# Designs tried in a protein design chat: VHH binders against Flagellar brake protein YcgR (ycgR). Part 92

Target 1, 263 residues: Flagellar brake protein YcgR (ycgR), of Thauera aminoaromatica (c4kar8)
Amino acid sequence: MAELSTPSPASPAPLDGGRGDELEKFTLRGARQILQLLQDLITHRGLITAHTGGGHSFMTAVLKVDEERGRVVLDPSPDPQANRRALAAPRLTCVTQLDGIRIQFPLVGLGEGQDKGRPALFAPLPAEMLRLQRREFYRLQVPLAHELSCLLKAEDLARKPVEVSARVIDIGAGGVAVVVPTGAAEFVIGGTLPACRLALPDGEPIELDLEVRNLNRQTQRNGTEQLRVGLRFAALPRAADTRIQRYIFKTERALNAKARGGL

## First folded at step 7 (VHH)

Design N39 (from N36 with E98R Y99S S100E D101Y L102F F103D G104T P105G E106Q; framework vhh_7yz9_2)
Fold by ESMFold2-Fast, scan of step 7:
Structure N39 (fold): chain B 263 residues (1-263), chain A 118 residues (1-118)
Amino acid sequence: as target 1 above (263 residues)
Amino acid sequence: QWQLVESGGGLVQAGGSLRLSCTASGFTFDSYDMGWYRQTAGNEREWVAFITWGGDTTYADSVKGRFTISRDNAKNTVYLQMNSLKPEDTAVYYCAARSEYFDTGQYWGQGTPVTVSS
């Protein structure tokens, strides 16, 4: 049965460029900022996955930044075929992270040469680097006793509007993860759910637009199948943001107090 | 704030065993699915094993029956027990935490090398 096949192998994929306006605030274009970030990757020995297109990538690292010649030097792959693909590619998309922050940048005009007698790859310095700080805030696992819910405005398989009350299993500054019975609604990654209602303690439900970020269909230990949906806050008024942060802080404090009491 | 620290890699002969550990800090470990990935020279990072927050496990076909993933929520640690190791298992092994909000495997450790000799 194809519908319950084991998950395919996964790799870190480049972020979708179609989100240009949303990603602009995380894009570094200053020459000093770019040089400093590349130097940080060298200092912290950051491993980079370089995507060459056609489903191919290789692991590399920044060995050196040549400021005088305006270029970066990369560690070549031990696999000659990977290096040939990289050199033939019109563009490399480099993906790495530093302290949990995703870093992504293009390299164009890749060449081959030597660094101190060893094979090396080089390219002009990138004109831009994406630096995404997406989980700077603590994510709270919602206590089951809180019965926190979000009323989702979604569509069924026939594209008819449906309302689904979903249990919130975790919450952070950027979004929520919810559990929905399998088949209750159709979700599409990147789709927007308008005018959903997040029920927080101490006030009226918060009306907000949610973007579907990820989906996981999971069979629980009791045999029940549930759909886990990751949802991003598309646009969040300051008052709503304050209420969410307050709930997270208050609940975390209460959980810490309970843990200390168990001493 | 997010940190994943791998340990337990090294050199082992074919047919031997190794246990990798990954300790998480800076997040609520119990609410995250955890996975192990590996990368060999010239290849994309390959998924090896996955364990949900509820304890359900899934394995790549290449390691089924030989590798076991487990977790200890009290220690914020995920493990990969690797038995009957083959030279083809030689790779850098990465621990990853899956977020329901963001890309699978977005939060990665720095990797731990495993070399399996004939």
Scores: ipSAE 0.000, ipTM 0.107, lowest interface PAE 16.4, mean pLDDT 76

Design N4 (from N1 with G98S E99D I100L D102E S105T D107E; framework vhh_7yz9_2)
Fold by ESMFold2-Fast, scan of step 7:
Structure N4 (fold): chain B 263 residues (1-263), chain A 119 residues (1-119)
Amino acid sequence: as target 1 above (263 residues)
Amino acid sequence: QWQLVESGGGLVQAGGSLRLSCTASGSIFSDYAMGWYRQTAGNEREWVAFISSGGYTTYADSVKGRFTISRDNAKNTVYLQMNSLKPEDTAVYYCAASDLYEFGTPEYWGQGTPVTVSS
């Protein structure tokens, strides 16, 4: 296909390479895993948006993976200009989805040729593929009635230790968002809060190291200001991961059952 | 009242792929976490993957990156896409419905579908 449209402001853009370290946990580098993911794209007949730079892209698909030659074979665009841009580009950024999971990977050294007598594009196998799984983006909105809290070990303005009990407003596999009163503690994006305690039902608080990922100051309707802090779980133990996951789906089921009982 | 009917099993060569499907009869599919377990000869059933009612997914370490679980609530169906199959994946695969994740005891089980991966 020719380039289908100018990207909407709401269209997913390729993820920024300058944030590569933050995306490492979502990056596949094993040759077997890369080959299998590419084969999954073939099996699902997934359409791929290939970004050639300068705001240009075209629709393609993986036609096959040539393991012997270490390359992927792509469907060329019916638009010769799109193919020319692709061949001239130092790098393609390929973006697709597989069952709601975002897949992104680079292709370098694009060439043209034929596959079984038909025009095709080919490139060496990517050395890495980014796979953003739903679990990392899923956030359960924590019911107020659960009164979930996380005791944060932070610092005040004078860098003295302070403990803040923060209400957990959402929770996912990768972290929590909490609310603290403005001024209760100082938070720095990228900073680590060691030995915090997450209170979940059914057991003692979970001791966790948390990394500050984002900060948002929000004025409530009653005029009070709250600081919302996004916190990433660092080195989450298996038992803690299990308890968090159990809480998430048990709560989700209860909320879903409540919703089905009435509008 | 709930019946889980699995399909898609069979014989496949190592490195190949299979897609298992599990269709639930009954009115409460959307409220349950759905999952897949497998049982190898002489061993207990082991958890493979779960998907919550809202789509939150989890996987056993042995299948991460190779298997993908998904659901279609309109069709009362849960799927397991199995890629890069290994001889060690040879097992009878069971669909399960549960209100608990991972270490929970499933409330409903399918009959099982055999998957054989030849080397």
Scores: ipSAE 0.000, ipTM 0.316, lowest interface PAE 13.1, mean pLDDT 78

Design N40 (framework vhh_7yz9_2)
Fold by ESMFold2-Fast, scan of step 7:
Structure N40 (fold): chain B 263 residues (1-263), chain A 119 residues (1-119)
Amino acid sequence: as target 1 above (263 residues)
Amino acid sequence: QWQLVESGGGLVQAGGSLRLSCTASGFTFDSYDMGWYRQTAGNEREWVAFITWGGDTTYADSVKGRFTISRDNAKNTVYLQMNSLKPEDTAVYYCAAPEYSYDLGSEYWGQGTPVTVSS
């Protein structure tokens, strides 16, 4: 894993939120809109990846919105180290998805306390939230039941070739995010992983080259640490692109049908 | 090894110009989107300019028409040409290789280069 330089105390602004006038249309800054969106995350039990900086994140959820005190209450990590990193961070970058819509928001001034006698994290309501409905920003959260995997050709800690079957956690038109146990392989930002194999439910695995774009060490709800790797499709033949888009569309459609009361 | 090194900052009079450079090593630069950010004391880093691997550019409203981002893939370098500088542009400027297409929040940053605009 590449060594990450420590950011300045103030975390970087979300890039999606900084992409000119187009993304401004998807930025919510009204207190009522923010409150409603956070409430939607509660009702749907949306899982949130909270990035604490330095390549670390943990899995959380919104437990409650306290309108009177203007704060959000979050589920703490079962890993005490992840909670300590979160409390020490000047800001969390929270990322989640609701009904195929990407949601991203910062939390500043995280504290710890109790909710109904149980440990909880809390922060002031965010000043802004991104809510991206556009196809080009869409990332399908892959259902665990699909057991979608990508066989990566990488290097182990001793720099020798290794094949790692990585679980695909999200997929879009431009790439996938996968998780691997920390230490299973080493990844270099900007490095190319040749001839990887993406296994979709229908048909033979798709052979493709993947570029490593991002690395993050994530502490999961069960306390285990995983490496989350963002991978860009280096070049896709038309047939591969069509199959990936078909999978995304079919899965999204099925999830939407299920959410509307189909089974 | 992932590395970004910024240079070109300094003291300049209002209305003047500066050209910032950011040289990258340890990754496939020509396939990466690159951005420039700035930070003033007591404030969060704010996005300034962005250039895709394909050369498309986007600018924050505060700098649009005054700043130009460009890249030279042969030199693994991103540039920020800053014209018509204002005192409000005083900040530490950071180069980043962000991943906006993947919602991970992890980014690689340089150490920053300070720019002071006097009036």
Scores: ipSAE 0.000, ipTM 0.187, lowest interface PAE 11.1, mean pLDDT 77

Design N41 (framework vhh_7yz9_2)
Fold by ESMFold2-Fast, scan of step 7:
Structure N41 (fold): chain B 263 residues (1-263), chain A 119 residues (1-119)
Amino acid sequence: as target 1 above (263 residues)
Amino acid sequence: QWQLVESGGGLVQAGGSLRLSCTASGFTFDSYDMGWYRQTAGNEREWVAFITWGGDTTYADSVKGRFTISRDNAKNTVYLQMNSLKPEDTAVYYCAKDFYSGETLPDYWGQGTPVTVSS
């Protein structure tokens, strides 16, 4: 079972890695498995959210694994501030997904330089990688074409009620992660948003209560910043849970069929 | 391309045993949870057994104590050892990647392997 200290799976926020016997069984420490997983991230061109601490993160990708030097090469952010935060951080927590499987790993000792004449970030190979394929940790990255949205019941800066349409960027059994327009609302971790409406492609919106679990100001690969909010489903009705699970697996199957046909 | 190839099905008498195999290719087998499902004529596919990449196993109540799921990562193969077979185990058996307990079905890439248990 997930611990209370473990954040909701509603966003790519880091888990309290290495703590508790439950997470230990999902931790890869074999050099072969780590190298293969990193190569899979390169092959799939997987986007990585690198958390630098203080509620900040940036989008990156593994460009190369340099086995001889024992290093990974990462795509730097086009935002110089994001790169400065990353270089100043004692530790990066990298979170990504492959085929809906949550992958998380630490990078310590980040440096900057060049790879083949282009700016790059370098870090030693991680000694461990967390791999989670559990219903409560499964996160589907929502295809942009689906234009999934959630109408949030929130508060503005003056504590007045406001309705905010937020884009759903990932979804799992336990919640959603959404992008909130800058300045549209204020969120408090642990706060409840009642009677929100989640729009799925098939059928009418699902009305549900959401709890704010995490907040992250994320620098995108194009250098822009977004507020990302992780939201937990507060007691889903069985019918709503079934519909969400159906959407997740139907979409995953379609993505898998497309990838299989292409490669 | 990704592929799952099931084998080992056939005709067996009640009380007998069969071992099903599923060989995977085109993805990093070591990194995925694997499962077995079955389908009888006129019914939905039902989950049978599941094994995580770390080796943890879970079984449907109908097969618990009779079936054993295992994996060999060096061979990219998952197995289902079926003992004390009953006529109600008659079904087409499917190997699947990405299993979750409950109401949703994973992807299938094979035709399955038929198992017939006679009285």
Scores: ipSAE 0.000, ipTM 0.146, lowest interface PAE 14.5, mean pLDDT 77

Design N42 (framework vhh_7n9e_1)
Fold by ESMFold2-Fast, scan of step 7:
Parts: sequence; structure tokens; C-alpha cells
Structure N42 (fold): chain B 263 residues (1-263), chain A 119 residues (1-119)
Amino acid sequence: as target 1 above (263 residues)
Amino acid sequence: DVQLVESGGGLVQAGGSLRLSCAASGFTFEDYYMYWGRQAPGKGREWVSGISWDSGYTAYASSVKGRFTISRDNAKNTLYLQMNNLKPEDTALYYCAKEGSLYDTFDYWGQGTQVTVSS
């Protein structure tokens, strides 16, 4: 199956329901985390695009969090029709960005009233907030010097098990891209490769399951063909996720230092 | 695994009252915003009322405000809708729903309970 497109961090469009399972690890459900994130939106004056359904949206902002009553206070639209649509909607889908982090959350049970004598919209605190950091969209180009490899457990043309050591050319929070010689193994989009081993510079190889998302044949300058395989992390353990994120962060920081004329 | 079972509907004369109940199971009821919706014959679904997980916030559609009261008992995993001064236009199938995920408006809703208001 083709890889699902993910909106850029700057996109105001909401993420759709078919990705719920894939985005669970980026979802905040702790009351303290939700309160802190909403307060950060107030402090940084974050503009929010609130989607009311049917292609309609309006611009708002969180004016205040009422912790005692468990609700948020929102800036109403200057357009009365937008406010009527919002109040009639069963749900608002709110999308914003804070320090390059995409934030999305639902508001249900919107009401209207006044805050300090001014018109305001009120809603219960969301039970969930999605927080997608730039690293979820970032793909680190792996330096050749790191010699990153992934031992793939695949099948050959005769459907016999084969192990292929593949060079990792890029890595992100959701997966890796690898290259293998054409004919080394058979890959099928949507197929699962169980118990593969990802080797990072520090520590033991990480054992993980991978799903084939895309395939692309590339001809090198020397005339040899390579198969580029896009692989999604499936059932990634938290410890493995932490190690991968740390590797990406450290390498990105080092590359940025070189680009800025650092040592 | 998520289950919502509505009850308490019936036939009532205009100006009368009914109390609807929704028994919830299969999830941590106390952690979710809950709401009531309704669907009249030949019409789309209409949001009626909602209540936060701690009962600290309630909201109502303008058509029912002042006549309906939403409440919940987290110890019993039960949601209620007290309906007073019923009108013929309140005739509908009433269903309860759990707060939707970030990606869906209505995460789950029950089979509903029929309310018929005669004039």
C-alpha cells in the first residue's frame, strides 16, 4: 500500500482518522501536560485555526485556561456566522504550531458567554492533544562515515528466507530508507519483515519489525542498479525510540555545527 | 469492547418529562467528555448536550437550553439527560456518545432510545 501523506508542520489542515493508530505515541493525555501546553499557547500568543467541518474554519486563540472549571476560554471570530457554525458543530478541530511543533486538539461542547465583560467562547479542556515535533517529519541523511546498516529478514525469489545487510541512507522517527543490490531479495509493498536488526553507532543492534512502504530502482553513476526500500517501524519499543531519536538529534546537531563553521 | 446502552425513552405528551440513562462499559468512563445526540426521522444527527469528565462544564444546544439537564455518575459509569417541557419537535432517537479521538467527531455511540412527544 502507498505511504500515507503527512501534512507539513506549517500546514493548517488537520490529520485524518485513518492515522489515529500511527499517531498514538505523539498524543498527550495527561491533565498536567495538556494544561501546560495550553498555557504555552497563551504565553506565545499562538494563532489557532479551528475547523468546524464542511470546509469551514476560523482563526482563534486561547485567552485563558480555567483550571477550577476544567475549561478553556477562546477568542470568538469577528464573523458572527463563523461563531454560529462553531456553536452548532459537535466538535472543533484546532490546529496550531508552537516553536516548530505542530499541535492539534479537539474541543467538544462549545458554549458562548463573557469573560471580563467581553464576548468569549468556552469549551471543556481537551482529553487529548497531538504534539508532532519537527523530528517526526525530519529525515536525517545518514553520514557514510557512520556505516549504519540494517539486517533485513526477507525472502528470495524462491520464497526461501534470506538475510540481507542493507545500508541505511536516511532515518526518521517513523522509519528508515535502505539500499540493497537489485536481486538481493524480493520486497513487496505492505509486506512485514520481522525481527530485523538496526545497528546504531552506540550500543547493541535494535531488534524491530519493519513494513515495506515503497520501492524505487536507482541506477548509480557506475552503471550498477540499487533498490531503495522505504521501511516503517512497527511496534517500536520505547527504549528503541529513545535511542533512534538521540542518534538523530546528536547527528543533526553535529551537521548543523559544521554548516555554521563550527569545529 | 466499548459499549453504550441507552434507556428511558417512551411516549409522552407535550409539556411532559422523561429521564434518559446511558450505561457505559469497556473504557474508563471518568476520563471522557460525554454527550447526547438525537436524530429525528428524515433529518441528520443533531448534538443536544455535553458534559466534562468531572461535571465542571456542561453545554446545551439552543433548542433545548433551559429545558434539558445533563448529568453523570462516574461511580456508576452512567450518563443522564433530564428532559422537561418536551415539545413535539423533540421527537427523535436519542443516543449517547463518548468524546471522539483527535481524528473523529464521535468515537462511539449506542443504539439509542426512542422519544416520541405527542401534541
Scores: ipSAE 0.000, ipTM 0.245, lowest interface PAE 12.3, mean pLDDT 78

Design N44 (from N42 with K98A E99T G100Y S101D L102E Y103S D104G T105F F106P; framework vhh_7n9e_1)
Fold by ESMFold2-Fast, scan of step 7:
Structure N44 (fold): chain B 263 residues (1-263), chain A 119 residues (1-119)
Amino acid sequence: as target 1 above (263 residues)
Amino acid sequence: DVQLVESGGGLVQAGGSLRLSCAASGFTFEDYYMYWGRQAPGKGREWVSGISWDSGYTAYASSVKGRFTISRDNAKNTLYLQMNNLKPEDTALYYCAATYDESGFPDYWGQGTQVTVSS
């Protein structure tokens, strides 16, 4: 893992949010704004990917904001190893989305304890939160009820062709993130998976080429480890792009209506 | 295979200028946040400057702010660092790095290009 060292707190960290003049447009630093945004994540039951470094992350959620003590309470992983990695990390980079807006914030000084008799992770309130409204980087969290899947054409450890049905966990204009059981196939960053089939609820599966962009070993909230694979759409036909955008838009509208009690 | 290849380093006098380039291949450059870091002999890596995928965000270490300018050309898969008013303390190996998810944890690093500033 590449290490980046900032010798003083006043020196900007690489892409950590809130440190550049240009990023100030997108950075929330007011206590009220930070508290409101964290509360919005609770209200919308937003899942958070907490990056612990070294290509590791785990799924968490904000359980509550303790304004009096100036801290957030996070759902710990049921996997003790994921929690140990988080506690050992110099910082967590937390990434989530809300209504097409990418939200990112650091947590420093993570501790463990209990909240109302249940295990919890605690951290001081972040001093800043990044709020980026970018359509090309928006990732719709796919509802479990939609059972979205992508049939991947990959290779196993012996470089033999294998087909893997992968669960699509998020989808955007530029690609999808899928979950693959560890050991099901070998993935190489920059490699192309040809003639994969993405199944959308609104019609026949679409056939497309996918490029592997990132790999992350992710601990789920149930404690199991799985490989999260980020995949870019390569040479996406306009008709397929339209279907994906329509799915994203309709699903966003349905989720927004549900959150506002308009079911 | 992913490649980040830096070029444009060299020997310059204090007060001089250099422009560094980083040619990227093997990944979708326009989707990645890019940054420049540097390492002087016997020292750890130091972050210098970063730029978002759309050039909407740029940031600089306090030691270089006002002297260096980061930019990118997504059509050419190339990252740049314009270095002006160079100082002897800017002497280091300069390398580029890429991150996908704005996390600041680098996915890829180049091997670097040497910059030496004499007095």
Scores: ipSAE 0.000, ipTM 0.120, lowest interface PAE 15.5, mean pLDDT 77

Design N45 (framework vhh_7n9e_1)
Fold by ESMFold2-Fast, scan of step 7:
Structure N45 (fold): chain B 263 residues (1-263), chain A 120 residues (1-120)
Amino acid sequence: as target 1 above (263 residues)
Amino acid sequence: DVQLVESGGGLVQAGGSLRLSCAASGFTFEDYYMYWGRQAPGKGREWVSGISWDSGYTAYASSVKGRFTISRDNAKNTLYLQMNNLKPEDTALYYCAKGSEYDLTPSDYWGQGTQVTVSS
């Protein structure tokens, strides 16, 4: 398939390696499961976007699985430059979809040759494959202009209750990522923050329980330190879920509309 | 049950034009990105063009940019590809495919395709 020449928000981007812990529960590592999923891609003639790094990608497909030699056979791009980039890349990240389920997998050690007299790309079978519904992995990067915030009810270092207004930097169906000044509160992975308040546009703040999933200390370019906190929604009411999904969808569409002016 | 039915292909002389149509059913067409791909005899599959749910974003492979125009009619659940200044190199089976609600993530939903043959 031809190399994608216009990078855009519309192109499927690989999921960030920094989310590895969050994605582990959706990762298939069984050899039989991997083989079955690859066969499903062949059966359904699924097109795959293969990312070679540096913003480059091309369209391909799994043509067959060679179990005897432990490898997959891929459809090469008709663009020789795309194939050269793929062969030079230390890793391909392949992204596709089956019945609304996102499938993503790495290929390492790509080579070229012939299959039944036709040019082909070969790679060892992937050791892992991600299988996710879009709503489970999609994260909207919150525009700074929205000033989205979440009032966290936490504890300080002395176990005293403290309320921290945190800026929401991304949001998905399963949770939010927020930033707080270092030292504003103490967070423990797996800990629950009850009765926090998420301020979305178009209505009153949503009261919800949040579970701490990850913590990252960051130093900004200006030298200030902040803590990035990943938070999972616990026991989310249906009305709250609907409002969050509507905000995500509406904002993504508005961002896509803005991006179109520059494309 | 997602269905995509392509039509409008045929035999045409170099320099000519064709308009392909894709009738979609089984999903909320107006909410999805859509794209056209093609496969030439003896070659791999090639992405041709894509369009956002509201027609506000379109993208084209470099090989067809300036000659092809993608469009859609959400009221009719139909995707179109206007092909002008056709070249022998455009000879291929053309198929439409469903993307996602948010981007052009490829799916396994495409039709049988419609054959385009450009002579000379």
Scores: ipSAE 0.005, ipTM 0.386, lowest interface PAE 9.9, mean pLDDT 80

Design N5 (from N1 with E99D I100V Y101W D102E F103Y G104S S105G; framework vhh_7yz9_2)
Fold by ESMFold2-Fast, scan of step 7:
Structure N5 (fold): chain B 263 residues (1-263), chain A 119 residues (1-119)
Amino acid sequence: as target 1 above (263 residues)
Amino acid sequence: QWQLVESGGGLVQAGGSLRLSCTASGSIFSDYAMGWYRQTAGNEREWVAFISSGGYTTYADSVKGRFTISRDNAKNTVYLQMNSLKPEDTAVYYCAAGDVWEYSGPDYWGQGTPVTVSS
């Protein structure tokens, strides 16, 4: 059998604690490495999903690293409730991505105050940061222009079958993450959604069974909330697997060319 | 002016390990997908592992779980860590750069590094 389920590295959901021993080889503990990685997040304007527990998270960013005081400065949410949850949490789990690499780190001792006259959240520098480059954990952030969708076959509150068209936000070898309107369907972690249809830009939709791996109610930068669902490919035919892998490689190449000003 | 130079091949006993390296000179290494291929006498080159510019990796079924491809963009180097080697892994290993997914194949090839796995 497959190993215990774990959320995608590129999805907003944190990785399971049960994989800690296996993840040790990907963990950075050098103070200089941690500082450099945090500066890279600032330089690339990396959006961070900060998990506050209870299935709640909010979108933030590192505004600066204060090396003299040994702390990181984060952009607060425009949703006051998200900030209250963050301040009340014993720990934030921060998840982001740089060049397809999942980065995850804890923040403990979150406080609030001001930076340059503006509200800000503060926390001590993390003692460790996870940097994952494993094939099973890699996720491509899907360009909006590709309009990838997945038709989910799920159930409503009364267990009646419903079909939901969901926007695909990331994709990897093991699954996809999708955005679903709140209340459109009920999802149970570990539940199977049979005969769903994944639409890639070229060709017919791929029919496949998806397993629900994680659920996250994420507060966006504009203060709105959406449900993100992480889905694992339960069984993937070789031809479908090849199409997904080819899509990932071609899309990354195109994004790199675009970033360099090439076409 | 791109040149790919492989190293790390040799003779090893079954069950052993080898780490192949491929260093690129000239141009923009970080923008290219990289791959490892292998060739046995009388057969076409077959792909072993690919790594995208962003670090996404994929492996041939015959090596999955035993080989690991990685890259170090600061050193312009791609690696193939080969564990639990079998006699069937005996081949000349080639580093490649470019459009490794396309039928036309990669843009650049290395010289080839021989690997012999014996009992």
Scores: ipSAE 0.014, ipTM 0.527, lowest interface PAE 7.4, mean pLDDT 81

